# VHH binders against h2kzm9r124to488, part 24

Target 1, 365 residues: h2kzm9r124to488
Amino acid sequence: RFTIDTSRAKSNQYVVSLCSKKIGIIEYPDGRSDKQPCDVYWHNVVLSDMNKIVTSPQSRVNKFPGMTELAKKISLTHSISSMQKLFPDEYAFYPNSWFLPAHLADFHAFYRKAQALGKTEMWFIVKPDEGAQGTGIYLINSPNQIRNVDQRQLVQEYVADPLLMNDKLKFDFRVYGVIKSINPLSIYVAREGMARFCTEKYEKPDSSNFKNLYAHLTNYSLNKANEAYVHSNTLQDQTRGSKRLLSTVFHQLESRGVKTKRLWHDIKLILVKTTLAMLPEIMLHYEHHFYDSTGPQCFQIMGFDVMIREDGTPILLEVNAAPSLTADHIVPHPGRTLLEGGQRVRSIVDEVIKIPLVRDTLLLV

## First folded at step 5 (VHH)

Design s26 (framework vhh_8ghr_2)
Fold by ESMFold2-Fast, scan of step 5:
Formats: sequence, C-alpha cells, structure tokens
Structure s26 (fold): chain B 365 residues (1-365), chain A 125 residues (1-125)
Amino acid sequence: as target 1 above (365 residues)
Amino acid sequence: EVQLVESGGGLVQPGGSLRLSCAASGFTFSSRYYIGWVRRAPGKGEELVARIYPSGGSTSYADSVKGRFTISADISKNTAYLQMNSLRVEDTAVYYCATGEFEIEPSGDYYFDYWGQGTLVTVSS
C-alpha cells in the first residue's frame, strides 16, 4: 500500500491529508515510528539535507534541492536574462530587469537612452530580495529614487498597460506548474488557478498615485489588509471577489473577444521556458544530492504569477517555489488580535484550485 | 455522485459509421470539466481517442482517428458524443467515456477521475 509522510507539511498538511484519504494513501502525520521509508515525503520548504530524508530509490519528496534560492527574484532574473541574450524573442515575456548593485550603471544607461529618445515618463518596480509577499516593493520613475543602492535588489520595468476587467481592477493569475521530473524534463500545468485582484481601481502611475500599492500591486498579503478586500464565500462571487477562479476569468475574457486558447498556450510556454532557464542550476543541485539515484527522487508544485497586457500578451512577474496550499484563512474576532485566537473561514476558491492540484500531483508520483 | 453512461456501440462493417453517446449525471458540463473518449482493444493498451473542453470548444484527437472521428458536447442535454466515420477493423475496441472534475495536463494529455463502464465497438464483416 502507498505511504506518505506529512509530518513536515506544516500549514499544507490539511489539504495533503484530505487528498491522501481521498485516493487511498496511508498517511503518517507525525512520521513513521518503525523507521521504514515512505513512498512520498511532503514538505513545506526545501531542506539542505534532503538526501538524508529520501534514502530509498522508490521514495519521492515534493521539493528539488536549491529550488527556494533559484526561484527568488535575483536568481530567477539571472537565469531568464541569460536566456534573453541567446533567445530574446522566446524570453520576451519577462520585463526588462536589472540586478542592483551589479547592474546599476546599466539601468542608468537604459534610462538616459530612453530619455534621449523622447520617451514619456517611464515607471519601474523595485523589489528587494528579502521583500517577501510584496513587502518593501515600491514604484519609481527616476533612478535617483532607489533606496539602499548597495543592497541586493531587483529593478524591473513596470507594466503600465494591464488588461482590466469591467471593474478596472488590476489582476494577475497564479498558475500552478508541477515538475514531475527533470531528466527528462516533465512539467504538468494545473487547468485551474487563481486570479488575484487589486482592491482599488487602476490608473496609470503618476506623482499623485504611485504610492497607492492597493491599485498597483496584486499581492494577496497586501490587498487582504484593505477594507475593500472581498472574500469569495461562494462560486457566484466570481464577479466581485478579490480571489476568483482562473477558468471563470478566462470565460469572461473570451466573452470580450480575448483569444483565450492562444493565451493559455502562451502561459504554458512561459512555465516551460522559465523552468528550462532554471534547469542547469536545478540539475547541478540535484546531482549534488542524488548523484547515485537510479530514479526520480523529486517533484514540486511551483506557483507562477502571470499578468496580461492590454493587447493580450502574458508577462511573467514572479515564481514561487513554495506556494501556499491552504484552503482556509483565520479571521481575528472583532477588536481582537490574531494571537487571541480567530475563526477559521473556509475558502471555496482555494479548495476548488488546491484540492485537485494536490490530488493529481499525488496521482502523478 | 458522478456517473457516465455510454451507448451507441455495436457491430458495423468496415467503412461504416457509429455515433457513441455519453450521458453525464451528478454534475453539469462547465468550463471546469474535460470529457474524453478512451479505447481499449484486446491485447492492447489504452488510447486517448478524443477530448473536448465543452465551454471553450477545444478538441484534440489521436493521430489514428484524425479526420475520421469528431467529438462534441451538448451542454443542454449534459451529453457528449463521438461521431465515428470510415471505421476500420483496427478501431474495434471497448470505448470509455471519461471526465475529470479537475485535471493537471502535460503537453497534450489529460488525466480523468471518472469513467463509464464502456461500450463495445466491433468493426467486422
């Protein structure tokens, strides 16, 4: 009988446990007391000593060694920029980007050249490497506005022409990819994903609005703090909820004349091409830990944040090596802090996305 | 409770036509569901013959049946169809209707959660 160790799944344990029960996998939520290996190990984070945990050639773990660092903004940008030099048309889906402090002079030169050509005011997004979940992110329209120039950070061209729905709220898609193996490379894409909406109406950035992150950033942790944030309590809330199903938004886009079959194909190509750009470094880390292994030891669910330009072109914004697989959230009691306890509220949108994703991932391995 | 019931199978001569039907109950066809036809012949493995995403009209076919078979879905009747034309002896198989509430797809392939019991198609003189 097939076994899974979820003792290190942490906040993701509920969904993994539910899926394991649904498909008949024997779960060890506290690990095995008999010291025998499980067929699957489900972790919430990449561990440095994974080869000590996954010792049987029949066992699999849901993380690739080194993936956490490779998916971070700086390493991801390096991998994609290297591919853009060789294949600029194939990797045009990633905005012009500069590492600081290493590429500060190149960024200044780009800005000066654009100004000399009479370009209108351009905007850039600055993403500190340690600014997780939108924390510390800000917009600039001049290189002189960069804070802490010596700190490692990403400066990236801001996409000022997003496709908007009728409510004029900026949104992106969280698309889930599953890397089943890397030799040969085998990637699956979840048919369902999440559309994440800003909580204030989008207007092109200017001196009066650039500090309003609720209009410019789609980040969930940022937007859920705004009182305008709308939790989707039913699937019928798809027209006003701050989290909506990708399939529902795609249907709405198709009704407006967007070529959604091409869009989906292009999004899948972004996932494949991004993984290919990361692959040499993934292989290096994998071989270091599993050089003598006769079969695939790792698989991983990855989150890809994709924005759509007004012309229908998809743009990659970020890659998350440990996307949240939780299907609820805790709401503090009125006038109380989260530390005083709270009510767990079911997220139907997250359930519809994440339960099939985890179930199918377990069936693949 | 999801159930799929196939019908329309039978004996047909080479060059003939059959239309298979798949009646779905326990769910309604929507943008979240894929429907496919999978066949299994004696001594051979499974082959995905055709699939459709009913809301978007996206279809795909195995190379062995392209130009001969057509998959369709009637949302109002909650029924999917496989129109099989120019049938060959090698098309002899049990044909299964299958659907997934949600699917993870590789390039061009789909996995199904629910299957019908199958309907036999025999192409012989």
Scores: ipSAE 0.074, ipTM 0.490, lowest interface PAE 4.9, mean pLDDT 80

Design s27 (framework vhh_8ghr_2)
Fold by ESMFold2-Fast, scan of step 5:
Structure s27 (fold): chain B 365 residues (1-365), chain A 125 residues (1-125)
Amino acid sequence: as target 1 above (365 residues)
Amino acid sequence: EVQLVESGGGLVQPGGSLRLSCAASGFTFSSSYYIGWVRRAPGKGEELVARIYPSGGDTSYADSVKGRFTISADISKNTAYLQMNSLRVEDTAVYYCATGEFDLEDSGEYYFDYWGQGTLVTVSS
């Protein structure tokens, strides 16, 4: 009988436990007392002793060694930029990006060239190395506006012409990919995902609005703090909620004449091409941990943040190696921190997305 | 498996000092993990006292302890410390060592994934 160890699933345990029970997997929420290996180990993060935990050739763990760092903005940008030099048309889905301070001269050169070509005002987004969850992110329209230019940070061309719905709120899609194996490479794309909306109406960046991150960044952690944030309490709230089902938004885009079958195909290609760009580094870390193994020992759910340009082409913004699989959240009491308690609130949208995602992932493995 | 083992708690008089230690296993300080100290006193909620990103050296503190407490990490020993100076009666609490991933997103919830067992600190005459 198929077995799973969820003792290290932590915040993701609820959804994994629910899915395991539904499909008949024997769960060990505190690990096995008989010291026998499980068929699957579900971790919320990449652990340093992964190769000591996953010792049987028949066992699988839900994380690739090194993946957390490889998916982060600096390593991701390096991997994609390397591919853009060889295949510029195939990797045009990633905005022009520069890692500072190393590529500061290249950024200045790009900016001067754009100005010489008569480009209208260009905007760039600056993402500090420690700017997770949108903290410290800001927009610039000139290299001289970069703060602390000697510090590690990513500068990236800002997509100023996003496709908007009737409410004029900027949005992106969180699309989930499942890497079943890397040799041979096998990737599956979840049919459902999340559309995440800004909380203030979008206007092209200018001197009056560039500081309004609630209009320019779709990040959930940032936007949920705005009083304008609307929780989707029911599936029927899909027209006004700040989180909506990808399928619902696709239906609305199709009704407006967007070629959604082509868009979905292009998004799936972005997931595949991005994984291919990361593959050499993934393989190096994998071989270091599992060089003596036979067959695949790792699989992983990855989150891909994709924005759609006004012309309907998708653009990759970010990759998350540990996307949250929680289906609720805690609303803190006024003036209190999340750690000081609050009310747990169910998220129907997250359940509809994440329960089938985890269930299907377990069935694929 | 990530495991956190705390030590250094005890009874101390007001104005005194204590140093708490948190020995970590199952991950390294070059990982994406934050290490923090969270305290809970009877009748009060949980308070994040101090946090350190060991591979980057970045630290943060609650306003109630700024200037009195110092968090640090010894990468070679894989151990985090909380140096507590000028202790007050209101610092009396169970202190937990906790670790979590700094790039957690989607839930929009900041929390620690792994917790130690807690160590009692009593500030009293």
Scores: ipSAE 0.011, ipTM 0.341, lowest interface PAE 9.0, mean pLDDT 80

Design s28 (framework vhh_8ghr_2)
Fold by ESMFold2-Fast, scan of step 5:
Structure s28 (fold): chain B 365 residues (1-365), chain A 125 residues (1-125)
Amino acid sequence: as target 1 above (365 residues)
Amino acid sequence: EVQLVESGGGLVQPGGSLRLSCAASGFTFSSSYYIGWVRRAPGKGEELVARIYPSGGSTSYADSVKGRFTISADISKNTAYLQMNSLRVEDTAVYYCATGEWTMEPSGDYYFDYWGQGTLVTVSS
């Protein structure tokens, strides 16, 4: 029988255990006591000693060595920028980006050139290296507004013309890709994903609104703390919720004249091209850990954050090497904030997305 | 409501043939649903023997039955079939019709959300 070790799955253990039971996989939630290998090892993080855990040629682990660092904003930007120099049209889906302090002069030069061409209302998003889940992120419209210019941080062109739904809330899609193998490269894209909405109405950035991150950033961790955050009570209530099904939003976009088949194709190309940009570094880490392996030892679920411009063009915002697979959330009591406590409830939207995703990932390997 | 009704099981001698039928209701073969045949024999686990995506025509088979079994679908009748030839004693099992919805691209693997009641196939002399 097929076996899985979920002892290191942490917060993801519940969904993985549920899926294992559904498809008949024998689970070891505390690891095996008989010292025999499992067919699958499900971890929440990339480990530096994976090759000591995944010793059987038939065994696989759900993480590629080095992937966590490669997916982070600085490494991701370096990989994509290298490809943009060779294939600028193919990698135009990633906003113009600069590492600080190394590329501060390049950023100033870009800004001066844009101003000389009459582009005076340009905004940029600044992402400090130590920031996580939207922490420390801020908007600027001049290089002189950068805080602590000597510290490592990413400056990126802010896309001020997002496509909006009737509620005028900015949103992005969390699209899930599964890298089944890297030699040969085999990527699967989940047909269902998450649309994540801001909690305040979007307006183009200006001096009065640029500090309102609830209107400008779609981060779940940021927005769930706002009193305006709305949980969908049912799958049918997809017009008000702060998390909605990607398929439902696509249907709404198609009803408004958006060419959704083309959009989906372009999003899938973003996932493939981004993985290709990262592939040389992934291969180096993989060979270092599994140079003696005769079969594929790794697979991984990746989250890709994609926004849509007003013209229908998709833009890559971020890649998450460890997207959350939890299917519950805390709902504040009526008239109170999340800080005042709440009730843990099942998230039907997350269940519909994440249970088939994990189940089918297990069936792929 | 998705429902699957199986028929065609029975007793056959080794080397014989049987055709199993699975009548589907609550969805159409032009949708994103797929159909599979899963068997379970006493003392053995479940084995997926064949799958078909009826609207796209793609099929797959377990190595144990490849070349002997053929899965097909009749879109007009909304019915899937498993033609079983050159039957062996090892093919003795309860055969279940099962269906599910595609969740991955490009083709991915299948998972079954709905199951029929099963039909017994006994291969014995």
Scores: ipSAE 0.035, ipTM 0.365, lowest interface PAE 4.9, mean pLDDT 80

Design s29 (framework vhh_8ghr_2)
Fold by ESMFold2-Fast, scan of step 5:
Structure s29 (fold): chain B 365 residues (1-365), chain A 125 residues (1-125)
Amino acid sequence: as target 1 above (365 residues)
Amino acid sequence: EVQLVESGGGLVQPGGSLRLSCAASGFTFSFSYYIGWVRRAPGKGEELVARIYPSGGSTSYADSVKGRFTISADISKNTAYLQMNSLRVEDTAVYYCATGEFTIEEAGDYYFDYWGQGTLVTVSS
C-alpha cells in the first residue's frame, strides 16, 4: 500500500491528510515507529540533510534541495538576468532588476539612459531582501530616493500599467506549478489559482499617492490587515472578495475581449522558462543528494505571482518555493489586533484551489 | 473512459429558449472535476460561455451571455445543463460540453481534458 509521512508538513498537514485519506494513502502523521521508509515525505521546508530522510531509492519528497534559496529574490533575479542577456525577448516577462549595493552603478546607468530618451516619469519598487531591518517596500522615481544604499535590497521597474477590473483594484494571480521531475524536466500547472486584489483603488504613482501601499501592492499579508479587506465566505461572492478564483477572473477578462487562451499559454510559458532559468542550480544541488536509480525522488509545488499589464501581457513578480496550502485564515478577535492572535475561519476559496491541487500532485507521484 | 454526451440543440427563433444537457459517464462530479460549455461558430474561434464546479455550485459566465444563460448541475444524475434564454442570431454555434479530470495539466496542454462531440444551436428566423 502507498504510504506518506506528514510529520514535517506543519501548517500544511491538514490539507495533505485530507487528500491522503481521499485517495487511499496510508498516512503517518507522527512518522513511522518501525523505521521503514515511506513512499512519500511531505515537508514544509527544505532540510540540509535531505538524503537522510529519503533513504530508499523509491521514496519521494516534496522539496528539491536548495530550492528555497533559488526561489528567493537574489537567486531568482540572478538566474533570470543571466537568461535575459542570452534571450532578452524570451525573458522579457521579468521586470528589469538590480540588487544593491552590487548593481547600484548599473541602476544609475539605466536611469540616465531612460532620461536621455525623454522618459519624463519612471517608477521603481524597492524591496528589502531577507535580513534588511527597519525598511518596508516603497516606490521611488529617482535613484537619489533610495534609503540606505549600502544595505542589500532589490530595485525593480514598477509596472505602472496594470489591467484593472471594473472596481479599479490592482490584482495579481497566484499560479501553482508542480515540478514532477527535473531529469527529464516535467512541469505541470494547476488550472485553478487565486486572484489577489488590493484593498484601495489603483492610480498611477505620483507624489501624492506613492506611499499608499494598499493601492500599489497586492501582497496578501499587507492587504488582509486593512479594514477594506473582504473575506470570500462563499464561492458566489467572486465580484467583491479580496481573494477570487483565477478561473472566474479569466472568464471576466475573456468577456472584455482579452485572449485568455493565449494569456494562459503565456503564463504556462513563464512557469517553464523560470524553471529552466533555475534548472542548472537545481540540478547541481540534486546531484549531491540523489541518483534516480529507480526514477525521480523530488517533486515540488511552487507558487508564481503574475500580474497582467493593460495590454494583456503577463509579468512575473515573485516565486514562492513554499506556498501556503492552508485552507483557513486567521481573523482577529473583536477589538483585538492580529498580533494578539485570532480565530481560524474556514476559507472555501482556498479549499477549492488547494485540495484538488494537493490531491492531484499526490496522484502524479 | 470519460464520456460527455450533449443533447438539446436545434433550431430556434430569435428571443426563444433552449436547454442543453451534458450527461457524464466514467466519472463523478467532485472537487477534481469542473464542467464548461464552449461554443464555436463557423469561421470563429472558441468561446467559453459558462463554467461550473458541480461540488460547490460556483458558476461563471461570459459577458455576452450574462443574464441570459444559466449553468447548473445535478450531481445525483451526473448531468450538467445550460439554460439559454433570449437567444440571438449571434448565439448560433456548435456547443461543446467539456471537463477536466484533474486540476493540473502539463505545460502546453488544453485547459479541458475531455470534450463532448458538440451539439448545434441555430438561431434564425
Scores: ipSAE 0.138, ipTM 0.587, lowest interface PAE 3.6, mean pLDDT 81

Design s30 (framework vhh_8ghr_2)
Fold by ESMFold2-Fast, scan of step 5:
Structure s30 (fold): chain B 365 residues (1-365), chain A 125 residues (1-125)
Amino acid sequence: as target 1 above (365 residues)
Amino acid sequence: EVQLVESGGGLVQPGGSLRLSCAASGFTFSSSYYIGWVRRAPGKGEELVARIYPSGGSTSYADSVKGRFTISADISKNTAYLQMNSLRVEDTAVYYCATGEFTLETSGDWYFDYWGQGTLVTVSS
């Protein structure tokens, strides 16, 4: 019989436990008290000395050593930028990016060249090193607007031409990838994902609107605080909610003439190419923790945030090495904001996405 | 009860064509279901020949049949098809229709929950 240890799964334990029961896996929610290993260890975060947890060659853990750091904005940008030097056309899906203070001169040079080509209205997004889930992020249209220029931060070209639906809300897709193994490299893409919508109507950035982050950033943590946020608990919410199924939005795009088969293919290539960019560093950490692997010791679900340009081109915005697998959300009390507290309620959108994702990941490993 | 019923198999000469049909009952074709055609030749293992995600989406094919076979699905008729052109002696096999809710995508890997009984295709002069 197949066994799983979910004692370190934390907030993700509910969905993993549900899926384990559905497919007949024996679960140890508090860990094993005997000396026998489990076949799978499900953790919410990467632990140091993972090789002390995964002691059997037949056992697997749901995290790659080093992945959490590699997925963060600075490390991710470094990995992709290294590949862009060798394969600029293949990695054009990632916005032009500069590390500050190291690449400040390169950023100024890019800006001057763009001005010389007549691009007088161009916007950039600034992401401070300590920023997470949209915190501290701001927009600029000139290098002299950078705050604390000597501090570590990422500057990227802002995608000012997003594809919009009829409601004129900017959106992105959270696409889930599953890395089954790195030797050989085996990557799967979940057919279902999440479309995440801004809560204010999008207009091209200008001096009057650039501070309205509810119109410019799709981050869930930011937008759920706005009173305009619509929780997706019913079938009706699938067409109007602030979180919608990727498949629903793809059908709407196809109805409007978007070449969705090509778009999906390009998105899958983004996941593969991004993983390839990170692979050398993942392999170094993996080799340190697992020496003689005749079979894979690690697998991982990863979230990829992808935006679509007005011309149908997909752009990678962010990679999350520990995407939330929770299937509930907090609904604010009537007449209150989410920041004033709320009641935890089942999320049907998250269940439709995350239950098959976790179930099928367990079937793969 | 989920049931898949294949039809359209038979004897055909090399270079000929056949169209296999798979009629599904007990469920409807939807975005959560994959439909595939798997073949087993006498004395050989199983091979996934073609797969479709019926939401108008992705199709995939084994290298041995790519360019010769076409998979399709008619959602209104709850029926999947495998159009087999330029048939070769080595295409001789029992062809199974299969389905499942496996939601992860790659052209090489497969898993199905439900299987039909199979239909024999013989390519011979």
Scores: ipSAE 0.335, ipTM 0.731, lowest interface PAE 1.7, mean pLDDT 81

Design s31 (framework vhh_8ghr_2)
Fold by ESMFold2-Fast, scan of step 5:
Structure s31 (fold): chain B 365 residues (1-365), chain A 125 residues (1-125)
Amino acid sequence: as target 1 above (365 residues)
Amino acid sequence: EVQLVESGGGLVQPGGSLRLSCAASGFTFSSSYYIGWVRRAPGKGEELVARIWPSGGSTSYADSVKGRFTISADISKNTAYLQMNSLRVEDTAVYYCATGEFTIEPSGSYYFDYWGQGTLVTVSS
């Protein structure tokens, strides 16, 4: 019978335990007392000593060595930029990007050339190294607005022409990919994902609105703090919620004449091409830990944040090596702020997305 | 082993109604993530006309059929339905029932895992 060790699953424990019970996997929530190997080890983070955990060739772990760092914005941008030099058309789905301070002069040169060509409406997004959840991120329309130019940070072209729904809120898709193996490369894509909406109406960036991050950034952690954030109470109420099902939004786009079959195909290609760009570094780390193994020892659920331009073109924004698999949300206590904690409440939207995703990932491996 | 068999197609006059059925064998709709009806008319691409997520009971429809077509599933009979009312000549097409066993798919595949053989619906006088 199949066995799973969830002793290090942490915030993933609830969903993984529920799925294990549903499909008949024997779970060890505190690890095995007999010290025999399990078939699967489920961790919430990538660990540097994974080869000490996965010692049997029959065992699998839900993380690739090194993946956490490779998915971060600087390493991801480096990998994709290397591919853009060789295959510029194939990797056009990632915004023009510059590492500071190293590429500051290149950024200035790009800006001056764009101004000379009459592109006066260009905006850029600045992301600090080690920044997360929208923290420290800001918009600029001139290089002289960059703060702390000597500090490590990423500057990217800001996509100012997003496709909007009738409510005029900017959104992105959290698309889940499952890397079943890297040798041979085998990638699966979840048919359901999350559409994440801003909490204030989008207007093209200008001097009056560029500081309004609630209109310009789709980050869940940022937007859930705004009092305008709306939780969907049921699956039937998908027109007002700040988190909606990807399938619902795709149907609405299809009804508006968007070629959703092509869009979905292009999104899947983004997941594949992004993984290919990261693959050499992933293989290096994998071989260091599992060089004597004949079969796959790792699999991983990855989150991909994709926005759609007004012309229907998908753009990759970020990759998450450990996307949240929690199926609840926090409602603040009456008269208190969300930061002061609250009551955890079941999230039906997250359950519909994440429970089948985890269940089918376990069935796949 | 897994089979979807459509029935209920045929000739109908404009303004008429038809109910399509999709019977599953070797597979249960209670284990499906979603069920959809896709149509293909001669000289036109495929159009997803309706789908239902049995887990949540959510339904969605193409604008061309909204208010006229209703998708449903009877898990106990392992059968999905498409009730088509106020039929128009433009609804003439082969109608396919399609479903997915897994909520995940290979990166190089189509969106639906399993397809029926199709049933012809002709709306004409």
Scores: ipSAE 0.371, ipTM 0.754, lowest interface PAE 1.5, mean pLDDT 82

Design s32 (framework vhh_8ghr_2)
Fold by ESMFold2-Fast, scan of step 5:
Parts: C-alpha cells; structure tokens; sequence
Structure s32 (fold): chain B 365 residues (1-365), chain A 125 residues (1-125)
C-alpha cells in the first residue's frame, strides 16, 4: 500500500490525515521507526536538508527547494518583471511593480512621467518584506509617503477599478495550482477555490478613505478581525459571506453576462505563465538538491491570489507557496470581537475546497 | 461498480431531433463536480459538446452546437440528458457521457474520471 510521513506536516496534519484515511494511504504521524522510506513526505515548511530526507527515487515531498523564497513578493516581482521585458503582452496580468531600494529611481521616474501625462489620481500599494520591523501593507499616492525607504519592500500600482458584486465589496480569488513536476513541467488547477471579500464597501481611493484597509485589502487575516466580517454558516448562504466558493461567484458572474469560460482560461494561463517565470530558478535549486534523481521528487500546492478588473480581465496579486490547508476558523463570541478571542469551529467552505484539493493531490502523485 | 450507460442514439434525418440519456449507477451525480457529453466523429478528434455542474445548474456548449443542443441533469433520477435539435450530417459521431469527481484538471484541458461506452448517432438520409 502507499505510505505517507506526516511527522512534519504540523498545521496541515489534520486535513492530510483525513484524506490519507479516505483513500487508503498508510500514515506515519510520528515517522517510520524502521528507517524505510515513505512514498510521500508532507511538510508544512521547506527544509534545507530535504534531499537527505527524500532519499528514495520513488519518494516525493510536497515542497520544491527554493520555492518559498521565489514565491515571495520581491523575488516573484523580479521574475515576472524579467518576463515583462521580453513578453510585455503575455505578462500584462501583473501590475507595474518596483522593489526597493533597487528600483526607487525607476519608481520616481514612472511617477513623474505619469504626473506629466495628467494622471494625478494614481495610488500605489506598499508591501514591506516579511519580518520587517514597524509596518504592514499600506496605500500611498506619492513617493514621499514611503516608510523606511532604504529597507526591502515592494511598491506596486494599485488597481483601482475592481469588478464588484451588487454588495460593492472588493474581492479576490484564491486559486490553487498543483505543480506535479517541473521536468517535464506538469501543472494542474483546482476547479474549486475561494472568493475572499472585503468587509467594507469599496470606493476609489482618496485622502479620506485610503487608510480604510477593510475596504481596500481582501486579506483574510485582516478582514476576519472586523466586526462586519460575516462567517458563512452554510453553503446556501453565499450572497453575504466573507468567504464564498469560487464556483458560486463564477455562477453569479455568468448570470450578469461575464464571459466566465474565457475568464477561467485566462486565470489558468496566469498560473502557467507565473510558474514559467519562476521555472529557471526552481530548476537550478531542484537539480542542486536532486542531481542524481531517476524521477520527479517534488510536487507542491500553490495559492494564487487573482482579482478581476471591471472589464473582466484577471490580475495576479500574490503567490503563496504554503497556502493554509486548515479547515476551521475562529468565530468570535456573541457580541465580541475576534481580538477578544473566540471558539474554533468547522469551516464548511474551507472543507469543501481543501479536503478534495488535498485528496486529489495525493491521488495525482 | 461505477457505470454510465448511454441510450437514445440511432439514425435520424437532417433537421431531426434525438434525446440522449445517461443513466448512472454506483454513485450519485450530486457527489460529482460535473457531467459532460463528449463526441468522437469518424476521422475527427474528440470534442466536448456540453457540460453541466449539477449542483449549480451552470452549463456550457461547444460553438458548433450552441443554440441547438441542451444539456440537463435530473439528480433524483441520477440521469443526464442531451437534447439534440436541428441535427446536421456533421453531428454524426459516437456520443459519450462522462463525469468527474477529480477536482484537479490540467491547465487548458478538461478531465473526466468515468466514461460510458458511447452511443452512435448517425445523421443521414
């Protein structure tokens, strides 16, 4: 029978254990005592000595060496920007971006040129590097508003024309891709994903509203703290929930005349083109760690955050090399905020998305 | 134990109509992501003709059959249908019912886990 080591799965262990049981995989939650290899190793983080753990040519691990760093905003922006110079039309799905401090002069030049062309109402989103002291994500409309300008951070054009539903809440899609192998390149896309909604109505950014991140950022960790956050208690209540099924939102868009077949195709192309932009660096790391491999050693579930513009075109916002696979959430006590704590309850939306995703990833590899 | 059995195929004249049925056993349509009809014409490749998401009712059609064919699913009877109107000689093919419980698809492709044996539709005088 097929075997899996989940001793390093950490927060992923519950869903992976559940799926392993469903499809008849033998699980070793504490690792194997007989020192024999497992067919699959499931880790929640990339380990530097991964090639010492995955020693059998028949074994696979759920992470590519180097992927965590390559998916981070600065490295991702570097990879995509390089492709934009060669193929500007193919990589137009990524907003104009500058990583600091290296591209500060280029950002100032872009801003001055735009001002000269009469584009005085431009906004930018600033994303500090992970672990940087002092600041989270914020909006600016002038280069002089950048905090700690000498520190590593991403400045990116803010897309101010999102497609909105009737509730006027900004949303994005978390789309899951599975990289089955990189040689040959084999990418699968999950047909179900998550639509994540802001908790306050969207208005174009201006001096009065730019600090209202609950209207401008779709981030789950941010929005779940707002008192206006609506937990989806059933799959039938998809019109007001802050997390909804991608398929449900697509059906609503179809009903409104959006060309959803084209939209889905374009989203899948974004996943493929983004992976291609990262591929040269991934291959270098992979070959360094698995130089004598007789078959594919790695696979990985990736999260892609995609927003839709008013004209129906998808835009890539972010790539997550370790998307959350937890199927629960914390609900605040009645009349209290999440900041005062809460109780952990099952998330039906997360279960419907993540259980089939993990189950079918295990069946795929 | 999983079976898809197509019926309703046959010989029909141009301009005629046929209704194909797909009876499923060993599973329920409510447990699957989508149901589709795929055809293979002699000397031609496979074509996804129509697809339905049973839980949501969303449908899609190939441009070649749009406005002429209608896909539907009866969850209570565990049966899918393809209503084919204004049939043309070009619609001559073996029609397969197919369903998917696998939620991952290759980029740019469709995928089905289970296929019927097919039913022949001949449009000819």
Amino acid sequence: as target 1 above (365 residues)
Amino acid sequence: EVQLVESGGGLVQPGGSLRLSCAASGFTFSSHYYIGWVRRAPGKGEELVARIFPSGGSTSYADSVKGRFTISADISKNTAYLQMNSLRVEDTAVYYCATGEFTLEPSGSYYFDYWGQGTLVTVSS
Scores: ipSAE 0.369, ipTM 0.743, lowest interface PAE 1.4, mean pLDDT 82

Design s33 (framework vhh_8ghr_2)
Fold by ESMFold2-Fast, scan of step 5:
Structure s33 (fold): chain B 365 residues (1-365), chain A 125 residues (1-125)
Amino acid sequence: as target 1 above (365 residues)
Amino acid sequence: EVQLVESGGGLVQPGGSLRLSCAASGFTFSSSYYIGWVRRAPGKGEELVARIYPSGGSTSYADSVKGRFTISADISKNTAYLQMNSLRVEDTAVYYCATGEFTFEPSGSYYFDYWGQGTLVTVSS
């Protein structure tokens, strides 16, 4: 009988447990008391002792060793920049990026050259290496605006030409991929994903609006705090929600003349090319933990944040090694803040995306 | 339990039209299923002609048929349709209705879990 240990699944445990029951997997939510191995170990984060958890050649864990760090902004940028040097056209989907402090002089040189050519005002986004979900992120239009220039951080060209829907809200797609194995490399892309919308109308950044992150950043944790954030009333009515199904938005884009088949193909290529850029480092960490293993020990669901330019070109913004698989959220009590607690409420959009995602990941492994 | 039954194929003159129907059983169009039409012509490989996600209304078409063919779904009848207009001799093929529930696809291809038996469309004088 097929077995799964979900004792380290944390916030993802509910969806994993639900899926395990649906497909007949025996779950150990507190781990096995007999110290025997499970077929699958489901973790919410990468742990340093992965090889001590997955000791049987037949066992699999849902995280690659080192992946959390490799997917973070500075390491990701290093991997992609190395590929851009050799294959600039193939990796044009990632904005020009500089990790600081190492590339500060290169960033200054780029900025000076652009100004010398008489270009209109350029904007850049600054992201701390440890900042996730929009935390600490800010926009600049001059290198002298960088805070704590000696600290590790990413500076990246801000994509000022996003494709907008009729509501003029900036959005991105959270696309899910699963790395089934790295030798040989085997990647699967989920057919459904999430479109995440800003909560205030987009305008090109200028001196009057650059601090309005609700118009410029699509991060869920940032936007859910705005009073303009809207939960979809039903799955069938997704025209107003701040989270919508990727398939629904693709339908809307297709009706507006966007070539969605080509767009989807290009998005899948972004997932493949990004994984290829990260692959050498993934293989080094994997070999360290599972040296001379007889079969694949790791698989992983990855989240890819992709925005679409006005011309229909997809751009990679971020890779998440531990995308949230929760299918509920906390709604504050009327007149109270979220800090004062609230009621957990079912998220139908998240269920439609994440239940098939987890269920079929377990079937794939 | 999932079953797809195609109908509406036949002989038609160049420039004519046909509407193919795909009656689905064992699942509902309000679910996460997607539905596609795949054709196979003599001497040619398989081609995904059109695809629809009934729950969201999302559609896609092959370049060879875009502007001529329209895919749609009737939730109340649990039936998908392929409206084929301005038919050409090159559209002659067996047309299969196919559906997928499996969430993932390989990065380089489409994938369907269940297929109908196919319906022949012949475009000739």
Scores: ipSAE 0.052, ipTM 0.474, lowest interface PAE 5.3, mean pLDDT 81

